VH-VL binders against ADP-ribosylation factor GTPase-activating protein AGD1 (AGD1). Designs and how they scored, part 42

Target 1, 225 residues: ADP-ribosylation factor GTPase-activating protein AGD1 (AGD1), of Arabidopsis thaliana (Mouse-ear cress) (q9fit8r1to225)
Amino acid sequence: MHFAKLDDSPMFRQQMQSMEESAELLRLRCLRFYKGCRKYTEGLGEGYDADIGFVNALESFGGGHNDPVCVAFGGPVMTKFTIALREIGTYKEVLRSQVEHMLSDRLLQFVNGDVHEVKEARKRFDKATITYDQAREKYLSLRKSTRLDVAATIEEDLHSARTTFEQARFHLVSALSNAESKKRFEFLEAVSGTMDAHLRFFKQGYELLHQMEPFINQVLAYAHQ
Key: E = the ipSAE of ESMFold2; O = the ipSAE of OpenDDE; V2 = 0.75 times the mean of E and O plus 0.25 times the DockQ between their complexes.

## First folded at step 18 (VH-VL; framework fv_recaticimab)

Design r131 (from r107 with heavy chain D31E; at its last look DockQ between E and O 0.30; V2 from the best seeds 0.00; counts 0 for: pae E 3.7 > 2)
Fold by OpenDDE, look of step 18:
Structure r131 (fold): chain C 225 residues (1-225), chain A 122 residues (1-122), chain B 112 residues (1-112)
Amino acid sequence: as target 1 above (225 residues)
Amino acid sequence: QVQLVQSGAEVKKPGASVKVSCKASGYKFTEYYMHWVRQAPGQGLEWMGYINPDSGGTNYHQNFKDRVTMTRDTSISTAYMELSRLRSDDTAVYYCARVPWYYDSHGWFDPWGQGTTVTVSS
Amino acid sequence: DIVMSQSPSSLSASVGDRVTITCKSSQSVLYSYNNKNYLAWYQQKPGKSPKLLIYWASTRESGVPDRFSGSGSGTDFTLTISSLQPEDFATYYCQQYYNYWTFGQGTKLEIK
C-alpha cells in the first residue's frame, strides 16, 4: 500500500524530525517531573507513617486508657483526637495514591509508551529507507543484457521495499501524531486532576478538624482555668 | 525512447467536464509518478497534482481537489486527468509529465507530453 | 506554497551575449539531509512543451549544451547562458520541488 497522500517531501521529512525533537524534549521534561512526583509521593508516604506514629503515641499517652492519669488528661477527648487524626492520615494516603496514578503513571506512560513508540517507528523507518535505497540502486543498475529472471527478482524486491518503506513512514507519522495529540490535553488534565485531589484533601481535613473544634475549645478552656 | 503522447485539443462549455489522456512509452509506466501541469495562455506553469500509476494513489493541489480526478490504466500505460465544472479560466494547455524517482520521491519533470489545449467558452 | 520569483520577466539580448536569469524562492529549497537544492530550470519555446535544462540547481541534463549552467543555493539561484545562440531565444522557468511543485513566472528571452 502506497500512501501517496502523504507527500514524502523534504519539507515533510524535516517536519517529522522537528516533531521528533519536540517529543524528545517533552520526554525529558516528563522524566524530570516524574522524579519530582515520586519524591513528593514518597514524602506523603513518610508523612503518613509519621502521622500514624504520632497518633499511636498520643493514644498510648492518654487516648486509649482509663487510668486516673488519662482521665485527668481528658481521655475521651483524646480518643476523639486520635480517631480524627487517623482519618486525616487516610486522606493523605488517598492523596498519595491519586498523585501516583493520575500524574506519575501518566507521565511514565507517555515516556515509555508514546514517545518510545515514536523512537521505534523511527528505527523502522530508517531501516526501511536503507533497504529501499539499496533495492533502488540494484534496479537502476539493471542492463538490457541482464537476465530476465534476475531483473524480475530485482523489480519484485524494489516493490516490496517500497511498500515496507511507505508503511514504516505511515507508522512513524501516526506515532508522532499520537504523541502530539497527548501533548495537548493529557498533561493538563493530569495536573488539574492532581490539583483537585489536593483541594479535596484539604477540604476533608478541614471539615474533620472543624468537627473537633468544640472539643478543642472545651479542653483549652478547662486547661486555662 | 521515453515519450508521453497526449490526447487532442478539446473545446468545452462552462460547467462541462474534460478528460485528457497521456500515453506513456519507452519506460515502465508503474515505476514513475505522472504529474499534470497546466499553462493558461501567456501565463506560467501551474502544478495540478500527480498519480502513482502503480498504486493509483493521487495527490492534488488544493486548488483542484474538488474538481480534478487523476486515474490510470496500467494495461495500456495511460494516465488520465479529468477536470469537472469547467470555467473560462480553465482554458489552458494541459501537460502530463513524468517525475524521475530514483532516490527521492520529489523530482523534476522529464519528459513532458506535447500538451493538450482545452478551451472553455460559452 | 513556496513562491518562486524570477528576474527579469523579460530580457533582450544578442547572439553571443552572456545572459543571466535569477530565481528566488520564498523559503530555502536546500535539504540539509542530502545537501541538495531541489530546483530545476526549464526552457520553453513557443507552442512547445517545457524542456528540462538543469536539476539539483546545477546539474545539467544530458544533451543540454555546456553554455547552460545553473548555480546558487538556498533561496537564490541563477541560470547562465555563457554565449547566447539563436536557438536559445525562449522562455525560461525555474521550479522548486522541495515542497510540492511550484514554478517561477518565467523569463522571456528575446532577440535584441
Scores: ipSAE 0.473, ipTM 0.759, lowest interface PAE 1.2, mean pLDDT 92
Fold by ESMFold2, look of step 18:
Structure r131 (fold): chain C 225 residues (1-225), chain A 122 residues (1-122), chain B 112 residues (1-112)
Amino acid sequence: as target 1 above (225 residues)
Amino acid sequence: QVQLVQSGAEVKKPGASVKVSCKASGYKFTEYYMHWVRQAPGQGLEWMGYINPDSGGTNYHQNFKDRVTMTRDTSISTAYMELSRLRSDDTAVYYCARVPWYYDSHGWFDPWGQGTTVTVSS
Amino acid sequence: DIVMSQSPSSLSASVGDRVTITCKSSQSVLYSYNNKNYLAWYQQKPGKSPKLLIYWASTRESGVPDRFSGSGSGTDFTLTISSLQPEDFATYYCQQYYNYWTFGQGTKLEIK
């Protein structure tokens, strides 16, 4: 969000609160996205487990006695097919790991990390505000009869409190701006990276099966005779 | 003694400009916001804007933003309000007023200047 | 702008009377973070500049007599003069400083 005026005011502080509420709503959407991503990676893991189970069953089938497939193509055909299917399964497990690292972990870091920075900046701002208000009240209460050393201390504390307050105020503005702007860019990178991971997964599967294509065609032609 | 002393009465024709001065004394001029408020004859008070005398930053009411300029000279602790393209309904007493709350634009006003009468007539 | 509405617009009263002037804002002027009402009361005598009486809705400025008091919160505020004195006949304004600065229309207090 763009700030038109940076003077501290009740209106400025309400704008800050609105930005904090917007950041919290984004955090909740990221949490929902994370839960969807986690379900997806769990599904890939379950799919991998199913792939291994399928390959194990196929291997056992190739070892059967008096089985027509075992007698005709037991060793070489089953070996080539089961090796290929296991490799495809490992590609799926790599995809699952990449999606978890590139997307799930980054979504969780935003949910638990970046909003935490905003909340800490808010706490510092609130504390600095209290200190500054108190220093201003003491300064307002000064009398001409106040001892010079006491008055000097109150004035020094006032200027120090103002400096700390302004630093905390602009730090909170920066934290909010970074959360909205920076994290959206990082999420685009993370989603794009997971799409690239999917592209690589399908390319690896294609390359594997493409190398096998002449063999597959020959076996199919033989089986049709 | 905190005191705001304004320049003397002005008589202007429609279309002219007026520049009112407000000299501050008895406090650190740059540490408190200065506001300008006007009062038409027999009417209430109308806020015009403020200046931060430390930075020179200003904020004007929408009704005046195209015609008013607020400035200051920190070397002589003086704030200025200039209103251009004067109209007959700009006839009013113009006050400067300080926010006595340290470095905060959003406060009450104390003290006020004595006022500067500006009369706009043909 | 936050509109400030005063009532009555004028009143007549005698020395020793208790008077109450009300002021309503179109929006709350209570800021939740500091729990303060951003409201002030001023007295203005003819030919003079306004004089601060009360800030933060109820805090009396130094040197203002005890007979002046302010109360209220949010949108509804009152100024009370418990026992009128001859010097109290003036026009009274409320003013919010929550969001910009707006004044009530004024209440002219006249001698009966």
Scores: ipSAE 0.310, ipTM 0.666, lowest interface PAE 3.7, mean pLDDT 87
ESMFold2 (binder alone), look of step 18: mean pLDDT 94; pTM 0.952

## First folded at step 19 (VH-VL; framework fv_recaticimab)

Design r132 (from r127 with light chain N99D; at its last look DockQ between E and O 0.44; V2 from the best seeds 0.00; counts 0 for: pae E 4.3 > 2)
Fold by OpenDDE, look of step 19:
Structure r132 (fold): chain C 225 residues (1-225), chain A 122 residues (1-122), chain B 112 residues (1-112)
Amino acid sequence: as target 1 above (225 residues)
Amino acid sequence: QVQLVQSGAEVKKPGASVKVSCKASGYKFTDYYMHWVRQAPGQGLEWMGYINPDSGDTNYHQNFKDRVTMTRDTSISTAYMELSRLRSDDTAVYYCARVPWYYDSHGWFDPWGQGTTVTVSS
Amino acid sequence: DIVMSQSPSSLSASVGDRVTITCKSSQSVLFSYNNKNYLAWYQQKPGKSPKLLIYWASTRESGVPDRFSGSGSGTDFTLTISSLQPEDFATYYCQQYYDYWTFGQGTKLEIK
């Protein structure tokens, strides 16, 4: 719990407001970042298409497995290469999906879920505060001469209003705490996961192409004869 | 008439515990927070904590958090403050006080109990 | 914690004198929501419990003589006794209840 002190005080309320402002600022940052992420994932998709296009073009150039000309200038190695590139394309698609799921979706969830909940909780809290204040004022205005039944009703109303107020306060605090927790952990996980996804992508691609290195060298040696 | 009546003076040895009572009358006990404040001889006032008599929720000052326990018995409109592991610097008059602001945790103190003198000496 | 600083720590005065005690808070105790200062003044006589004099910085408690008045806002507050009476010789404390509860060190008002 971010709130060491949960009693209703002016300071406590100020802290809530500060946290709400912070959440709003983060919301805006998330939206901007989300747009960037979307553009990136779209680019990855387009890149994948372009890669496949390249592979197809290369395969066409090779004329297939039975083209003597292709075989003569390293056809088998080219085929291995196109297969590898297709596999790498698969890795790229995985990366795209991971970025979308691990980062973009989480950003959107924070904006449309967590921060939205804070805003809704604030509205409820504000409404409950008004009602509670009114009930309290009525209670404080009671006189000794006030009829007992009237006094009792006013007191009951005050208790009811207080209960509603406290519930609303609790929900707002919970929503704020949740948003703060997301800030500390969710985004860190999302970003770190995204970094790891990229690392895996390049590692897998490298390893795959590295296996072809002897063949590439062989072809290069032949070409330089 | 609203009144807070506290228990009598206590003399304790270091390391012992003391429990002070505060009996409320003249108002609905559960509608007000009960606070505890102490005053060392010749010194100022130090807030210790409060209890919500309705829920039993407590809030202690950090300086006392590990040694103070506030409780209440709603059936007899009585609040209790227990301070453990007493030391010489705990010698003070201890007061209970009601927060007059209805159903809020924050407010001024009115009225005060008459005070309970606690003396800690070897 | 909000620190409350009173001035002076002690003063001597005569019956009939105008007395002013100041209290300064380390941070504002004015709440913007309700525009109230969360400040109280207490009187304590020797061997007695504190008695509430003023709350919300300037509202006099019922039964308190009109010679007592509180003023100020934000961080600076003043308790004024317009004409000191024999029964007014005591120690006075300011208190904030904006963020938990803290007291000034007290001002002892003695007979000159």
Scores: ipSAE 0.575, ipTM 0.799, lowest interface PAE 1.1, mean pLDDT 93
Fold by ESMFold2, look of step 19:
Order: structure tokens, then C-alpha cells, then sequence
Structure r132 (fold): chain C 225 residues (1-225), chain A 122 residues (1-122), chain B 112 residues (1-112)
């Protein structure tokens, strides 16, 4: 989002206030979304832990390549199954990490960082504006009879207040621009990236199990005898 | 006292240019934005644009942006407005006016220059 | 552009009369941050520059007689002259400085 004007006008300042309100409303929606994303990634992590536990149990149950159960299945079939199950677990951990970084971390940064920065920048801008307006009124009211040292101090205060005001305005505009950019571009990209991450996860799982199909059929054929 | 003194009346032909000067006194010239406003005979007031005399930055009304140039010389506390490719409907009194609010383009006008009559006729 | 509309366009009155001139803007000129109306009133006599009377809608400029007063907020504003004097016969303009600068078309106040 680009501001239509960079001039510091009453209309421009009211435009900034409207955008601040919009950012706060979006923050509330992001909090709800973040909570859902956090629950989802925690579930993926718990699922990974469960996958490892299941594989460990299966390995412990199997008695090695000379065990009657293993030999009856034409070799170390359990080893091939446990390797495949571990790989699927790693795909799940990759998905969890991708969702966390692409979406959860971005949502949290927006809520706790970007919107907070806008509010702090607004406070500094308001204070600087009041100080600048007061300094301008003092300077405008100078009389010819005002002592030169007093007038010089008022001029110094005015120029300092102007500098602080200009810096605070720039920082507020920058914070608003950053928040608007994240709203428009980064969230769309993050959601789309999350969908792509799921596509890759299922594709990897399918390809792995498809390669295991001959072994599955071989074992099933033995079971039917 | 704060004062804006403009250059004298001018008579021009269509297609010519005119450059009106506005000399400021009684205040720090670079601290306050300078605006230009014109008034056709028997008509109301029309804002033309402003200059920040400190930076030289300008902002022109859309109706004039292709034909107006506002400049200043800080060494003599003087603002200038030049209007080119004059037409007969540019006949008007041209005023400079100060915003008396420190370093802010948005404000009321005080004081005004005495006005410069520009007549455009063949 | 914020359009400023004055009424009446002309007015005839006698010395001692109370007169009111209205000015309406197409958009609010009240800035909520500082609670100020960005509106000024000017007096212009023939052959002379406009003279500031009132700024911030209701604040009289130094040297302006107490009989001049401004009121209103948002989009509707009034200049009141409580007891006309001979020197008050002139054209009056309102002006907004909220976004760019636009003037009302003027109200000519004449001797009846």
C-alpha cells in the first residue's frame, strides 16, 4: 500500500488514523488464525513423536533377519517397512516446520511486532506533534522587544521540535506501510506456500508407498497361502 | 512590520510570459510557505500554488502546472511566480500570500501582497 | 476539491444592522486530532488585497473589531457582524485550508 500523498495535511493524518483502525481489526483476526495454526503444528509434532514410537515398537517386536517371522516373509521386510515409516515421519516434520515458518511465525510477528510498532510510532508522533505545535506558537508570538538570547532559545527549540516531528512522521508512515504490505502480499504468499507444502508432503508419501507396493503384495500373497 | 511588496503592473501579449516578484520583509523568509492566488476582474479568488522558500519545493494547482514556475531568491527574501503562454483570460490581479504558521503549507493567509495587475491583450 | 458555497451572494443592509453570512463546505474541515476547523474569513474592499478577519473558524485576528464573530463547525459556518459600521461594506470570502485551498464565491455587502 502506498499513501496517495506524503504531505502532512489534516486529510492525510485522518487517512493514517483510518489505516491504524484497520490494522487493529486485522490483528484480532490474526490472533484467532495463529491459535489455529499453533494447534495444527503442535499436532504434527505430536504425530511425529508417535510415528517414532510406533516404528521403535515394530523394530523391537521383530527379532532380526534370522527370526522365523522375518525369514517367513522372504527376508528383512520389517526393516523395509520401518525405514519407510521413518521417512514418512520426516516428511511430517518437514511439513510442521514449513507451516510454522511460512504462516505461524508471520502471524505472530504481525500481532506482536508490526501492529505494536504502529501503536508506539503513533504515540511518538502525537507527542512530537503537540511539542511542535506549541513551539510554533511560541515562535510566531515573538516580539521585537524579546531579548535576543530568549529568541535564540525559542528558535533552537522550534528547529529541534521540527526535526523530531519529521522523524516521528516518517517512522509512523513506515510502520503503516510495513503493516499494509504484510496484509496484502505476505499473508497471501504464506497461505499459498502452506498449500504447496501440503501438496509436496502428500506427493512424497505417495511416491514412497508406491515404491513399497511390490513388497506389500509379496507379503500379502504369503498371508493368503 | 511583516510586509509583502510585489512588482508593478504589466501588460503582455498573448503567448508571452510574465514574472511577478514578491519581496518579504519583517520576518525570516525561509520559515514560512509562500502561496500565489489570482483574481480575475470582478471575480473571486483562485489558488495557484505554493513554494517552500527554504527548500525550493513547489506544489502547483492542476490548472497551472504546465505553465507556472515558482522560484525564490533567499539572499534578497524574494519569491517569484512566472506564468508562460499567456492567454487573454489570464488577465487578473496576482497576489502573493504567506501562511503565518511556521514551516507548514496548510494554513490561512496573512499578510497578502498588494497585488500585481497583469493585463493580456493583443 | 473541497467546494465552498457562500450565501447570500449579495446583501443590502443599513448601518447598525446585524448581518450573517453563511459558508458551507462540501466536506468536513474539522480535523479531529486538534479539534480545529480549518476555515478563515477575509474582507476585501475594491482595489485592495483581502484582509484576514477570522481563522480556525472563530478566532479573530489581532486588530479586528469585536463586532465580527465566526461560528460553526464541520461543514456549516457563519460570519456575523453584530452592528454594521460604514467601513464594513465590502466583499467577504470564506476559505478552507483543510485540503488544498479553496474560497467561497464571495458575499458582497452593500449600503441599503
Amino acid sequence: as target 1 above (225 residues)
Amino acid sequence: QVQLVQSGAEVKKPGASVKVSCKASGYKFTDYYMHWVRQAPGQGLEWMGYINPDSGDTNYHQNFKDRVTMTRDTSISTAYMELSRLRSDDTAVYYCARVPWYYDSHGWFDPWGQGTTVTVSS
Amino acid sequence: DIVMSQSPSSLSASVGDRVTITCKSSQSVLFSYNNKNYLAWYQQKPGKSPKLLIYWASTRESGVPDRFSGSGSGTDFTLTISSLQPEDFATYYCQQYYDYWTFGQGTKLEIK
Scores: ipSAE 0.318, ipTM 0.674, lowest interface PAE 4.3, mean pLDDT 87
ESMFold2 (binder alone), look of step 19: mean pLDDT 94; pTM 0.949

Design r133 (from r127 with heavy chain S105T; at its last look DockQ between E and O 0.01; V2 from the best seeds 0.00; counts 0 for: pae E 10.3 > 2, placed apart)
Fold by OpenDDE, look of step 19:
Structure r133 (fold): chain C 225 residues (1-225), chain A 122 residues (1-122), chain B 112 residues (1-112)
Amino acid sequence: as target 1 above (225 residues)
Amino acid sequence: QVQLVQSGAEVKKPGASVKVSCKASGYKFTDYYMHWVRQAPGQGLEWMGYINPDSGDTNYHQNFKDRVTMTRDTSISTAYMELSRLRSDDTAVYYCARVPWYYDTHGWFDPWGQGTTVTVSS
Amino acid sequence: DIVMSQSPSSLSASVGDRVTITCKSSQSVLFSYNNKNYLAWYQQKPGKSPKLLIYWASTRESGVPDRFSGSGSGTDFTLTISSLQPEDFATYYCQQYYNYWTFGQGTKLEIK
């Protein structure tokens, strides 16, 4: 929601509040999603460990490159397979890192940075509003009989309070606008990037294993003799 | 005494421009926003926009955004409203009115100028 | 834009009568922060500029006779003239300044 006009009004303030509420709702959603993402990345890490464990076990079973028994039943192909699996494990780590960086970190930044800034800006704005209102009341209470020096001081205070108020208002609006922009673009980029990361992961894995397909078929054919 | 004195009646042809002045007296000119409101014959009141005499910042109603220009001369405490590309439906009395700055632009109008009649006819 | 609707559009009354004019806003003009209604009433005589009567829905401007009173909150507002005087025959407008400025269509008060 682009504030077309930044004039202070009750309606404007209401709009700000609405945006703040929206930001808060999004914050909560981000927190929940972040938790899920964290669990996912942890799982990927654990999966990687398990994969390496499997590869190691398979290599142990093969007895190494010079084991005649292993050679007799397709040792070279097994070695290629374990190498491929290790490489795929590397891809998995890349995926984990990408999810963490492109998605989890961004979610956390939105929660702890962008929305937090909105909240802090609100506090400042509220304080400035009170001060400005008080200064205005004092000014409006001035009488014709009021000493000129006193009147001048009260007027100066009012101007000062207004300046502070306007600055606080500006900061709050800026913070809200920033949060809104993140909603529209940052998350889309994060999610789409994450999707792409997954696609790349599976594509790379597939291509790597696909290169082994002839060898796998050869071994299978041999086994069925 | 606070007074807003506007310029005299204008007769313009369609397509022309009109510039109405509003001279303020009896108060600090920069302490009040100057608003402009028009009233077509026999019709209601229509807000056109305002100017901050101190900063020169303006805010126009969407209906006039492309045709209205509000300015001020602080040295003579005078606000100006120029309306361009006049058409027959711009025939109206145009008023200036002030609002205190400390109400953050959103207050009531007091006082009003005496009004300037602008007639647009071929 | 907040739309202001006045009722009636015209009214005929006699001197001494109690007159009531209603103004409705399309949305609330009550600001919760300060609990003020951002509504004003103006009087306009033929050939003259509008004159402020009431602001904040119920506060009478200095110099305005006591017979004029404003009431209401939120979306429904009323201007009351307790005892109509000859000088009160005019057109009356309500105005909101909650979100920019919009006016009612006016109520013409004529002598019966």
Scores: ipSAE 0.674, ipTM 0.846, lowest interface PAE 0.8, mean pLDDT 93
Fold by ESMFold2, look of step 19:
Structure r133 (fold): chain C 225 residues (1-225), chain A 122 residues (1-122), chain B 112 residues (1-112)
Amino acid sequence: as target 1 above (225 residues)
Amino acid sequence: QVQLVQSGAEVKKPGASVKVSCKASGYKFTDYYMHWVRQAPGQGLEWMGYINPDSGDTNYHQNFKDRVTMTRDTSISTAYMELSRLRSDDTAVYYCARVPWYYDTHGWFDPWGQGTTVTVSS
Amino acid sequence: DIVMSQSPSSLSASVGDRVTITCKSSQSVLFSYNNKNYLAWYQQKPGKSPKLLIYWASTRESGVPDRFSGSGSGTDFTLTISSLQPEDFATYYCQQYYNYWTFGQGTKLEIK
């Protein structure tokens, strides 16, 4: 929701309340998304470690071309496969890091930073509103018989309270507008960036394995002998 | 005793190539991976890649992949590293180094060759 | 790349001093299958190739004096020289071998 007017009216206050409720709902959705993203990146990290472990175990078991176990695996072509599997693990770790940086960190910053700012700006606005209302009541209660120095103080307090109220209103509108901007701008770009990171990951993996196709065929030929 | 003995110092012009040799002795050459590491003057150590001397398969660091070629001759237990299209910032000491674990790339380096100084100047 | 950061870049100390050098990795180098830290320390004297001091983060290579010790786990590692000798003037490097091979930028130790 966009603000239609900045003047203080029942419609303006209703719009602010609606935006605050939307911001809190967005915070809850971002928390769920963050938790899902974190679990996903933890899974990628575990997969990376498993890839390294698998390559290490295969290398340690296989030995050189003079080793009877190496001959059983189809000779020296196996070492090309362990190199490729190591690279795939590296691509997976790059993907994990990219998703964490592009999406997880932004989600957490929004939850911990921007929504907190909205709540603090609302508290300041509410306090300034009460002070301004009280100063207006005192000013409207002035009588002809009121001492000149007391009347001047009441008028000065009204001006100060109005200025503080208008500043607090601007800060609250700014905080709400910033939260809306992040909803539409940063999150769409972050999600699109992580999809591009996935595209790159699968493309790199495919291209690596496609380059390996002659070696794969050599191993399969050994298996048929 | 396990030793790696490298070829002598080289002075090259920009755009040339250099081929450094590393002769292994005291162990079965084809059972252990051979790595290459360089060190620019006053700077740290930079891994360049490795060769499986048994199969001849190589894995190069991305920074060198288009310019480096690692080979070996198993009949004389010698590994080679050739760096082409030399630039002045390729001036460095180039080391060969073995991973001391049987048929395993993941390890520390022991021993190292004595180093080969390559100077690239106009 | 697993980035290795050493601290300090250089230091001066007197014979007999205790010296510590730290090394941080950008990712854990602890392999959960065997519970080993894939971290080594090297000493390099001027004009010489690097010499292995410590592997598996804390295991001293044979022939290395017992004043050299390594400690740490995961991402944070320390090399300690307990009683500095004149022959310990050198540059020291940490290195990870968990995935690929990367070195710290080095720590130059100067004897006062």
Scores: ipSAE 0.006, ipTM 0.539, lowest interface PAE 10.3, mean pLDDT 85
ESMFold2 (binder alone), look of step 19: mean pLDDT 93; pTM 0.944

